VHH binders against q9x234. Designs and how they scored, part 3

Target 1, 288 residues: q9x234
Amino acid sequence: RTFSEEIKEELVNVPFGSREEVISELLGFIKARGDLDVKSRHIVFSLHSFAASRRLLNLMKYLSKPVSEIIVEKSHNIKKRYIKITAEYSESFMVIEPFFDVALFVSFLRGLFLSGGSMTNPRYHYHLEINLFEEETLALTRKSLKDFFNINAGIIELRNTRKLYIKSIKDILVFLEAIGVQRKLEEIDRIVTERKVIGDVNRTVNFIEANAIRTANSTARQIRAIELIKENMGLENLPEDLRRVALVRLRNKELSLRELGKKLNLTKSQIYSKLKRIIKIAERFGDV

## First folded at step 16 (VHH)

Design x4
Fold by OpenDDE, look of step 17:
Structure x4 (fold): chain B 288 residues (1-288), chain A 120 residues (1-120)
Amino acid sequence: as target 1 above (288 residues)
Amino acid sequence: EVQLVESGGGVVQPGGSLRLSCAASGFTFSSYTLSWYRQAAGIERELIASITRSGSTEYVDSVKGRFTISRDNSENTMYLQMNSLRAEDTGLYYCAAKYPAKRWEPRDYWGQGTLVTVSS
């Protein structure tokens, strides 16, 4: 069972709202996976999810719209099943505008996600996508996501397919909550929290390591610079203040700048400045 | 267009009763959590009662046992029955509708308010 299917199974049991909301949800199914046969005046839904199919059937039952046929087909890929649900088409389904009312829009989104949506396991990657072929509907959906929920969704057009996608885990959570996900949302929250903690720890460790390396490299550079000066012009020819710092640095290669400062009764900044001057002088003689 | 219109406010004596109404239009009323707020002079607006989509109600302590919030989804109307009114109940009463959400910014619809004055 995929992560997406688990979410969709939960959505099967979301309580129905108003009749308009139910129609809006059905409209989501239609827009994402409904094909109108004009000759027979039937709509055929092609679904990959059993949960989605159950939800669709429940919607149709609620609306007292009979289903004429249900066919389960095995795709060439043994792993993909297609469920085709055929019902009489009614123009009454298309009169609803789901983009002006958040409740209708949410229902619409639920239908879209159930029929054409997927989500990656958040343990691995944050990605939610909805297959939506109609350009106008796609644009309106994107706009409404922004307007109602401040969700930034992207659009991908590849190989004659169009998809809406959400990458931000924050936005994904908002989306899932909106369409009625509860239990699975809690699970996702836990996963995200765990990942965040791990990520923060790793970042901190990496930062510490990087800083240590930088410090070490800096120290090495300072020492090289001082040695270069010693070899080419002699430390005795440095200004007195720089000479003092150079000598102390050479004698104490393991000390931090702060610790060097303590030895010379100078601040870390003063030591840093003087070492920079030393390096600059050394650069006259070669690469440091 | 979303609209919330409060009515039923007025002047009443202490111990009296009023029934406020909030008529809603322009949105799916049954899907929203509904609330009554009030604002007394010089005081911030405060939540006093709420009713969820499922009909669950909550009250602030100061009105508990005296006020009753209800909703009629068929009429798109919310009510506040106020009994045993006190001088401290004086204020502008607002109705609000909020779509239940935890993770997005609240988009509440508000009425213009109705004035309730409790005075001898």
Scores: ipSAE 0.549, ipTM 0.814, lowest interface PAE 0.8, mean pLDDT 90
Fold by ESMFold2, look of step 16:
Structure x4 (fold): chain B 288 residues (1-288), chain A 120 residues (1-120)
Amino acid sequence: as target 1 above (288 residues)
Amino acid sequence: EVQLVESGGGVVQPGGSLRLSCAASGFTFSSYTLSWYRQAAGIERELIASITRSGSTEYVDSVKGRFTISRDNSENTMYLQMNSLRAEDTGLYYCAAKYPAKRWEPRDYWGQGTLVTVSS
């Protein structure tokens, strides 16, 4: 399926640590996709990932909290199928402070990503984002990403959406390692290496093409200069050393300066100097 | 507040034993790699033993077979059992905790050290 879903499938199998880490991961689900029903004292989660749903059920089982309802339905607004999970809420879920211990913070991030996160296929571009509407939670998450990992995350705000995003591939790899990705990181490393090689090849090809165009334009300029002199002054009125160069260049339009030098028993530098003087003389008669 | 507090240091004769303890608080102890370092006078700290969250251990060659690192996650405490002590083991012993990472630099948490002196 999608690259994001492949990552989420791997995250389902991350071993549980301490009970506090499990609660911290659950808090991530709650903050990204949980709605508290005040009448029933339950939380309703709306998830688009089957992997995220399985992980949530495993967290609830570990915590011995009943899941009372699992519904799969289509949303007309987004044209996607989603899974609604209703579970008992406990005040203990809401008192964990994930921002001061990196072990709790990585668990919290895993919950955020599973429930409300996505990543583009890195073959196309580097982008990881988390939908996280609550302003305080988003600010604390961004600050802790900087404090623990030196990750500079950005914020995108639109009418009814708020997203935290990461675009640096270095930062994305740190984030994915932190939340427990291992095998998929190896695939991403290969993709990054491949993209660098392709980019280096493309830059080399563009440089070679630009150099070829520059060389062709330089030769054309020399020939135009010689034609202007021939037309306006006559080549016989050039100094002997310049006349010889002009005649040989005109007769050998495809030769390099080194090759022209060979025919005239001159170095590349000497030929270049003489052609430069020819161009300067030609400028008296028009644009070169 | 993160704290690591070493105890159990002292003066011992060559061939003797000591057990060092490191009591920890303020972080999820069970998820960190724990280590003992020692510092002899005039040189930099050296890592001598480590234990991962899964219980895997590593030792520097000079202490293999003589020192044993262990952890008790229920007490948030790490230990170093030091047997067959030698004069070269004299130094200040630090416990440390670090979250495992390959692509980023976790904070190191350090104790203040406990002095071990091996002298005849």
Scores: ipSAE 0.754, ipTM 0.898, lowest interface PAE 0.9, mean pLDDT 89
Fold by ESMFold2, look of step 17:
Structure x4 (fold): chain B 288 residues (1-288), chain A 120 residues (1-120)
Amino acid sequence: as target 1 above (288 residues)
Amino acid sequence: EVQLVESGGGVVQPGGSLRLSCAASGFTFSSYTLSWYRQAAGIERELIASITRSGSTEYVDSVKGRFTISRDNSENTMYLQMNSLRAEDTGLYYCAAKYPAKRWEPRDYWGQGTLVTVSS
């Protein structure tokens, strides 16, 4: 089962609050996946999750509203079963305004996520999204996410779909807590901690590797310079102090500047100065 | 739209009792943590009692055993029963409501206060 489905399985067991909160959660299902027929007083829900279906049935039972049909179908576009649930509804389902009381809003978000939401496994990257086609409801949901939680949700619009998304792990954790996730939050916390540790290790390794390459390149420049002088001028034609440094560097390619200085009774800065002069001379004869 | 209205304050002698009420509207009362705060003259407002949606209570030491917080979700009302009142209990008593959260900071909702005066 997917990471999203594991979250939805936990949400099935979130205790019901007030009747208004139950209706607000149902409104989330309606707005994401409900097809209303006002004349017949029926709603058809098209769900991809058995957990979401079980939760919906529990909501309907609490509200004493009959469910007349449950059908499992396959989609021609995706090898996944759709669950269609047909239920009678009351106009009272539509009376609740979920955007002005955070208790109702978190219930509404739970319904939206169960019916039309998904989350990428956080081991790979952080992404939570909700299908929400109706423009007014999307705008109010986005505004309320900002107002209650300081979440800046993004919008993805495709030809046939409109989605809200959240990419900040901090905001995703707030969202999941708000809709009633507990055990999966602890799992996500562990994953986030593990990723931070791995990231710290990788940055340290990359820094060490870059430093090692820089040091090796500096020594390689010095050796190349000395070889150019040897080939084009002859080392015997260098000033005595530079010739001594050039010969000792060639004999001791692995030594640091401080170690070379000890062999020549010179400071690190004196060795560096002499090697810079060697490189400058060598540049007359080619690239160093 | 949110309203919290305190009542039940007054003048009482030391050792006496008062019952404060906080009537609420405009939010889902049963889902919020409810609190009483007290402000004496020249002092910062202090939390004195709280009650969670499940009914768990906490009190500051100075009122433990003397004050009892309770809630009636059917009437959208919170209460503070204050017994064995002392002069230092004199102050303005505020009702507050806050949605419980660990990873984000919910809004605090406040009443206007009700005055309690304990004097001879």
Scores: ipSAE 0.765, ipTM 0.906, lowest interface PAE 0.8, mean pLDDT 88
Fold by OpenDDE, fold request of step 22:
Structure x4 (fold): chain B 288 residues (1-288), chain A 120 residues (1-120)
Amino acid sequence: as target 1 above (288 residues)
Amino acid sequence: EVQLVESGGGVVQPGGSLRLSCAASGFTFSSYTLSWYRQAAGIERELIASITRSGSTEYVDSVKGRFTISRDNSENTMYLQMNSLRAEDTGLYYCAAKYPAKRWEPRDYWGQGTLVTVSS
């Protein structure tokens, strides 16, 4: 089962609210996956989710709207399975405006998500999307998401469809909560927390590695400088204090500045200063 | 348009009773947590009572045992029965409706308020 389907399965059991909320949810189904035939007074829902189908049937039952036909198309690919549900169309379904009441809007969103929505496993990346063909509905949905939830959703236009998407995990969590997800929301929270911890650890490791590399580079530069001086002027021609540091550094290539200091009874800062002077002298002879 | 209209306020003697009403329209009343707030002169507005969708109630200590919040979803109306009124109960009483949410801040709806005066 996909992560999306698991979410949808949870949504099947969301308690019904008022009749208006139920109708709003149904409207979500209609807008996302409903094909209206006005002549026959029928609506055909094309769904890819069994959970979504179950929810739709429960909604229809609640509203005492009979389903005339259910067709399951056999596909080897779960993603290509189509469930077609045919029911009698009523104009009453379209009278509700879900965009002015948050309770109606969340119900509407639930319907949209169930019928046309998907979410990636948050372990990999954060992405929630809803397929919605009708441009006006898409625009209104986007606006309402912003107005009610401060969610910034994007829109992608494809050749034959449009998609609303949310990439922010924060916004995704708000969205899921709004449409009635509870258990899976907790799971997502755990996953996000784990990722954060991993991220923090990685940052720490990277920091340590970066520092190690810097130290190594500095050490290498110091050694190069000393060798360059040795080749061009001889270490014996250095001031005594610098010569001592140069010799100790050359003999102890693995030691830190602090450790070098201990050997010479100098502070880290003093060692650093002397090495800088050595480097400066070396620069007279070439690139260090 | 969302509307909350309070009524039932007035002047009452100490020890008296009042019943406030809040008539709601323009939203799904049954889905909201409803609350009464009051604001005395020179004091910040305070929550005094709330009732959830399921009917669970909460009260501030100062009104416990004296005030009762209730709702009628069929009439889209919330009530506050106030008994044993005291001078300190004087103030503007506001009705509020809030959609329950944990991760987002829903818009709160407020009434215009009704004045309750408790005086001898």
Scores: ipSAE 0.411, ipTM 0.763, lowest interface PAE 1.4, mean pLDDT 90

Design x4
Fold by OpenDDE, look of step 16:
Formats: sequence, C-alpha cells, structure tokens
Structure x4 (fold): chain B 288 residues (1-288), chain A 120 residues (1-120)
Amino acid sequence: as target 1 above (288 residues)
Amino acid sequence: EVQLVESGGGVVQPGGSLRLSCAASGFTFSSYTLSWYRQAAGIERELIASITRSGSTEYVDSVKGRFTISRDNSENTMYLQMNSLRAEDTGLYYCAAKYPAKRWEPRDYWGQGTLVTVSS
C-alpha cells in the first residue's frame, strides 16, 4: 500500500457532517474526477483508489443517490486499476459554494484529495499534490487554502492536467489535519522528527569532521614549514621566540594551538602569530 | 454573510438569573465550537464557557456551577443560562464560533455582544 492509500483509508471513516458538508465533499470528487454528462444527467467518476471509491459510495448512499454502475477496469499498464462509478447527478450539487465556509471547504478538500490527491512518503520527500483540471476551481482552492489556512500551494500546468501541490511539511500537516487525518499525522510527525534529528546529527558530524581536517592540515603545514627551515637554514638561526615555538610544535604534533600555548605560557593567538611567521620564513625555501 | 447575534442581556439584581441567546447564520453551525466570552470594564475579554461539536462543555472556574452553555443545532442557536449572578459578572458578553483546529488558527466569528449588568 502506498502512503497515499493509507491516508485515504483513514479518511473513509471520517464521520459525516451536515448534509451540506457531505455535498461539499461530493463536489470535491466531482471537480477532481467527475465527468458530467448533462444530457444523460449522469456523472462518471474515475478513481484509482479503492478507499476513495468506498468513500464516494458512502457519500452517495448518505445522499440517497443511486449508483447505476460500478466497473473495475485493469489498465493495460498492470499497475493501475480504474474504478468507474456512474451515478445520477443533480444540479443541486453544483450550487454549493465551498469557498466561503471553512467547514464546507475542508469537506471539499477531503473530496479533492480522496479522488485526485496523493502524498509522497515523508521519509523520502515532502510533497502533496491534487490533480485538478478546472482552472477556476484550482485558483479558488489555492486562494482559500491561503485565506483559511495560510497554506502556500503551488500550481503546475501540465499538458493534459493541472496540479495543486504543497511542499512545506508544515502546510501538509495542516492540510491533512483539516481534512480529517489523525493517526497518520502522528506517524508523519514521528518521521519528520526523525529526519530532523538525523539531519542535525549529520550536520554536526560534518562540521566536526571539517574542523578536524582543517586543524590537521594546518598542523601538517606547520610541521612541514619547520622541517623545511631545519633543512635549509637550521632552527638555530630562527629568532629565539620562533625557535622555541618551532621546537615545541615538532615535539608535540598532536597538540592544539591552545595546548601549545599552555606549554609555552603564550596565548593561542600568540602561538598562531608565531607559527604564521615560521611558515612565512619557510616559504622562502619552498612550497609549504 | 456570517452573523452572530446575541440577545438576553439586561439589568438584574444579585442572585438573579439571565439567559443569553446567540443566533447564528451564514455558516455550518454544527461544525463549530461555540463559546461565550465576556469583557468587563477595564479588563481583557475572557473565555467563560465553550461547547464543542460533540456537546462537551468547559467553563472558567468563576462561573462553574452557575452558568450553563448549550446549543441547538436545529435552530442554529447557542445559549448561556446564568444563575446566581454576581456583581463581578457584569460585562459585555460575546458569542463566538470557532472551527476546531490544532495546527492552525481559523478565523473566528464574533457577535456584537450583549450587555449584562448585575446591580443592586
């Protein structure tokens, strides 16, 4: 089962609200996956989710709207099953305006998501999308998401379809909560937390490693510089203060600058300055 | 248009009773958590009672045992029965409707308020 289907399965059991809410949810199904035939007064829903189909049937039952036909078609592509549900529709369904009442809007969103929505497993990436072809509905949905929930949804226009998408995990969680997801939200929260922890750990490790490498490189450079001076001019020819630092550095290759300073009763900054001078002298004899 | 209209306020003697009503229109009443707020002079507005969609009620301590919040979804009306009124209960009482949410803050609908004065 896909993560999306698991969410949808949970949504099947969301209690029905008022009749208007139920109609609003049905409208979501219609807008996302309903083909209306005005002449025959029938609507055909094409769904890929069994959970969505179940929910739709329950909605129709609640509204006392008979379903005339249910067909399960196996797509030539082995992996996609289509469930076609045919029912009589009423114009009254289309009169509902779900964008002015948050209760109606969330019901509408539930219908949209069930019929045309998907969500990636948050373990991999954060992405929620809803297929919605009608431009006006898409625009209104986007606006209402912003107005009611402060959700920033994007729109993608594809050759044959339009998609509304949400990338922010924060917004995704708000969206899912709004449409009635509960249990899966807890799971998502756990996953997000785990990912954050892992990310933080990785960042910390990388930082430590980077610093270690820098230190190691600096130390190695210092030692090379000292050795080069030793070979070319002798350490005895260094100023006394530099000679002292050079000798201590050679004898203590593992110590930090601070630790070297402690040994010489100098500050880290003083040690650093002296080592820089040593390196500069060494550069006269070759690449350090 | 969303409307909340409070009624039932007035002047009452200490120990008296009042029943406030809040008539709602323009939204799905049954889906909202309903609440009564009050604002005394010089004091911030405070939540005093709430009732959820399922009918669960909560009260602030100062009104517990004296006030009763209820709702009638069929009439789109919320009530506040106030008994044993005290001078400290004097204030402007507001009706509010909030859509329940945990992760976001929906817009709240507010009435204009009704004045309750408890005086001898």
Scores: ipSAE 0.645, ipTM 0.853, lowest interface PAE 0.9, mean pLDDT 91
Fold by ESMFold2, fold request of step 22:
Parts: C-alpha cells; sequence; structure tokens
Structure x4 (fold): chain B 288 residues (1-288), chain A 120 residues (1-120)
C-alpha cells in the first residue's frame, strides 16, 4: 500500500458534516473522475483507489443515491485497473459553490484528493498532486487554495493531463490538515523532523571533518620539520627555546597550539612563532 | 455574505441572569468554533467562552460556573446563559466564529455586539 493510499484510508473515516459538505465532497469526485453516461441520467466514476471507492459509496448512501453498478476492469490501452461506479445524477450536485465557504472548500478538496490525488512518501521528497483536467475548476481551486490557506500551488500541463501540485512541505501539511488528515500528519511531522536532524548532523560532521583535516595537515608539517632536524642536525643543536617546543610537540602530537602553550607557559602566538622558526630551519634539509 | 447578529442584552441587577443569542447565516455554522467575547469600557476585548463543533466548551476563570455557552446547529444559533451577574460583567458582548485550524489562520467573523449593563 502506497503512502497516498494510507492517507486515503484515513480519509474514509472522516466524519460526515452537513449535507452541503457531503455534496461538496461528492462534487470533488465528479470534477476529478466523473463522466455523464450518454444513455441515462447517471454518472460513471473511474477510480484507481479502493479507499476512494469506499468513501464514494458512503457519500452516495448518505445522499440516498443508490449505486446501480460496480465494475473492476482494465483500461483498453494501459495495464491498470479501474473501479467503475455508476450512480444517479442529480442537478443539485452541481449547484453547490465550494469556493466561498472554507468548510465547503475543504470537503471539495477531500473529494478531489481521494479521486484524483497522490502524494510521494515524504521520506524521499515532498510532492502532492491532483489530476484536475477542467481548466475553470483548476483555476478556481488554485485561487481558493491561495485565498483561504495562502498555499502556492503550481500547474503541470501535459498532452491530455492537467495537474495541480504542491511542493512546499508547509503547504502540504496545511492541505492535509484541511482535508481531515490527523494521524498521518503526526507521522509526516516526525519524518520532517528526522530529515532536518539528519541534515544538521551531516553538516556538523562535514564541518568537524574539514576542521580536523586542516589541523592534522598543520600538525603533520610541524612533526615532519622536527623529524628532519633530528635526522640531519640533532635537536640538541637547536636554540634551547626551540628545542623545548620541538620535544614537547613530539611527545604530544595530538595537542592544539593552545594546549602546548599551557605545557610550556607560552601563548598560542608564541608557540606558533617558534614552530614557524623550526619549520624554516628544517627546510634546509628537505620538503616540509 | 456572513452575518452574526447578537441579541438579548439589557440592564439587569447584580445576581440576575441574562441569555444572549447569536444568529448566524452565510456559512456552514455547524463546522465552526463559536465564541463569546466581552469588552468593558477602556479595555481590550476578552475571550470569555468558546464551543467547538463537537460541543466541547472552554471558559475564562472569571465566568466559570456562572456562564454557559451552547449551540443549536439546527437554528444556526449560539447562546450564552449568564447567571449570578456582577457589576464587573458590564460590557459589550460579541459573538465570533472561526473555522478550526492549527497550521493556518482562518478568517474571523464578528457580530456587532450587544450591551449588557449590570447595575443596582
Amino acid sequence: as target 1 above (288 residues)
Amino acid sequence: EVQLVESGGGVVQPGGSLRLSCAASGFTFSSYTLSWYRQAAGIERELIASITRSGSTEYVDSVKGRFTISRDNSENTMYLQMNSLRAEDTGLYYCAAKYPAKRWEPRDYWGQGTLVTVSS
């Protein structure tokens, strides 16, 4: 079962509100997946989700509009299954205006998402989309998403496909809350938090590693210099102040300059200066 | 067009009772959280009671046990029963409606207010 289908399973259980809200949700199914049957006053819905089908049947039962036919079949050109539901058409279904009252609009959006919507698993990326071919309805839906929720939805137009999409996780969470998702919102919140923490950890590890490499390269150069002097002239031939620093550095390869300074009663600046002088002396004997 | 119209305000003696009504139209009343606010002279509006679509209620401490908020979705009307009224309850009482949300900011709808005066 996909992440989208898990959301749709939760939406099946959203309690019915007023009759107008139920009709508004049904209008979402009609606009996304409904088609008038030429031979009767019936609407045929073509659905790809069993959860969506179950919800539609519940809506029709509430409205006392019996379903005359339920068929599971394959598309002629595509290896996909459809659940076709045939139900009575009523002109009253089409006179609801879902765009003026947020209660009706969230119900309409629920119907759209159940019948023609999908969402990627948020562990991988954030994307929610709704198939909504009719241009006027798409434009009104996009406008109302902005007006009621400040959601910025985009449009994808392909060949014979028109989709509304949302990529902002903030906007997706608002959308899902609005249509009645509760439990899956908690799961998504956890995923978003986990992804943020993992990102912070990765940036911190990269910073620590880069800093450690920079420090190690500097220390390695100092030790190489001291070893060249030891091999070619002997440390006892260094000025006494430099010899002390060289010996303590060799004994304490892991210490910072600040820590070395503490062992020698010198400032970081003084230690650095003495190590530079050691390196300059060592350059007489080879690469440092 | 959304409308909220308060009624039931008036003059009452300390210890008395009043029942305020808020008649609503132009939105799906049953789906909104409903609230009563009051405003005394020279003071900001104060939320005093709210009721959710499921009937859960919340009150500010100063009115607990004295005031009761209720709703009748069949008549699109909200009520505030005010008992044991005190002089400090004097003010303009507003009804409000707001669609419930956590992740976005719904529009607030307001009535014009009804005056309650508690005086001897």
Scores: ipSAE 0.758, ipTM 0.889, lowest interface PAE 0.8, mean pLDDT 88
Fold by ESMFold2, fold request of step 22:
Structure x4 (fold): chain B 288 residues (1-288), chain A 120 residues (1-120)
Amino acid sequence: as target 1 above (288 residues)
Amino acid sequence: EVQLVESGGGVVQPGGSLRLSCAASGFTFSSYTLSWYRQAAGIERELIASITRSGSTEYVDSVKGRFTISRDNSENTMYLQMNSLRAEDTGLYYCAAKYPAKRWEPRDYWGQGTLVTVSS
């Protein structure tokens, strides 16, 4: 099962609240995947999730609105599920205003996500999206996500597709909590933590490697400088403090500045300053 | 439009009782956590009692055993039964409603308050 389907399986078991909340959730199904025919008094839902189908049937049962037809399209290649559910329409389905009461809005969002939503596996990428073609409903949904939850959702518009999407993991977790996910949130929290730990380790390794290269290059410059002075003027002509540093560095090419400082009873800063002066002197005799 | 309207406040002697009501409209009452707050002179508004959608209640220690919060979802009304009233219970009592959430901050809805005065 996809990560989206696992979430939808949990949503099937979210307890029903008031009748108005149940109708608001159903409105989410209607707006995302419903084809309403007022004359025949039927709605045809086109769903790709068995969990979404089961939830829809439970909503209809609660509302005492029998389903008249269920058609399951099974492909021989078994790549996509396709379920059509035909149910009796009621005018009351369409009178709910989900955007002004957060209780109705979270129910509406649950219906939208079940019928037309998907989420990537957070191990790979953070992305949640909802297919919602009707422009006004999509705009109101985006605005209400900001107003109620401070969620910054984007819109993708194509010729026959409109999608609302969320890419921030913080916003995705808020969205999933709002629509009633609880157990899968714990799994997602673990995944996010694992990804942070791996990222911190990689940054630490890259930092250590870069420092090692920098240190090796710096040491090579120091040795070059000391050798130029030795060849062109003699180390005995350096001030005594620099002569000591030059001799110890030359005989201990592998030591860090801290380790050299220990041998000379100097701080890292002091040894660095003296090596800089040595390099400056050496520059008179060639490139360092 | 969300509206919370408190009633039932008044003047009562120490040891007396009052029953406060909070009539609600404009939101799905049954799905919200409901609470009573008290604001005494010179101090900040204090949460004193709350009731979840499932009926679970919590009280601040100073009112525990004396006050009882309840809700009637069929009437969209919350109540506070206040017994054994004390002078320190004097204040403005506010009804509040908030949608339950852990990862986001729901909007708080407030009434205008009803005055309770405990005096001899």
Scores: ipSAE 0.795, ipTM 0.914, lowest interface PAE 0.7, mean pLDDT 88
Fold by OpenDDE, fold request of step 22:
Structure x4 (fold): chain B 288 residues (1-288), chain A 120 residues (1-120)
Amino acid sequence: as target 1 above (288 residues)
Amino acid sequence: EVQLVESGGGVVQPGGSLRLSCAASGFTFSSYTLSWYRQAAGIERELIASITRSGSTEYVDSVKGRFTISRDNSENTMYLQMNSLRAEDTGLYYCAAKYPAKRWEPRDYWGQGTLVTVSS
């Protein structure tokens, strides 16, 4: 089972709300995967999810709308099965405006997601998308997501379809909660938390390593500088304070600046300053 | 347009009873958590009772055993039965509707309030 299908399976059992909510959810199905035949008063749904199909059937049952046909076909693309459900159409379904009431909108979103939505496993990538062809519906959906939930969704126009997508894990979590996901939401939270911890640890380690490397390079440079001075000028010709630092640095190549300071009763800053002066002197004789 | 209209407030003697009503329109009433708030003079508005979509109720300690919140989804109306009223119960009573959410903050709908005065 895909992660998306697991979510959809959970959604099958979301309790029905008011009749208007149920109709709103059905409207989501219609907009995403419904083909309306007004003349015959039928709707044909083309679904790729068994869970979505079950939910749709439950909605239709609740609304006392008979389903006339269920066909399971293999898509021309060898690996995809689609389920065609034919049901009685009512104009009342299209009169619902789900974009002005959060309760209706949530139901609508549930229908959209079930019929045309997918989500990537959050262990790998944060991505939720809904396939919807109708531009107006997409725009309204996007607007309502922003207005009700402060979700930032994008829209991509493809050759044969349009996609609404959410990339922010925060927004995805809000979206899933809104449409009635509970158990899987907890799982996702755990995954996200785990990833965050790992990420933070890695960042910290990288930071430490980077700093260590910098320090090592700095130390190496200091030593090179001192050696260069020794070869060209002699350490005895350095100012006394610099000479002391240079000698201690050469004898203690593994010590930090702070530790060097302790040995000489100087602060880290003082040691740094003196080493900088040493390097500057060394630069007279060559590249350090 | 969303509307919440409170009614039933008035003057009552200590130990008396009142029944407040909140008539709602313009939203899916049955999907919202409903609450009663009150505000006494010079005091911040406080939540006193709530009822969820499923009918679960909660009360602030000061009104427990005396007040009962209920809802009629068929009539889009919420009620507050107030018994054994005390002087401390005096204030403006507001009804509110909130869509239940954990990860976002939906806008709450508020009524204009009804005045309850408990005085001898």
Scores: ipSAE 0.394, ipTM 0.757, lowest interface PAE 1.4, mean pLDDT 90

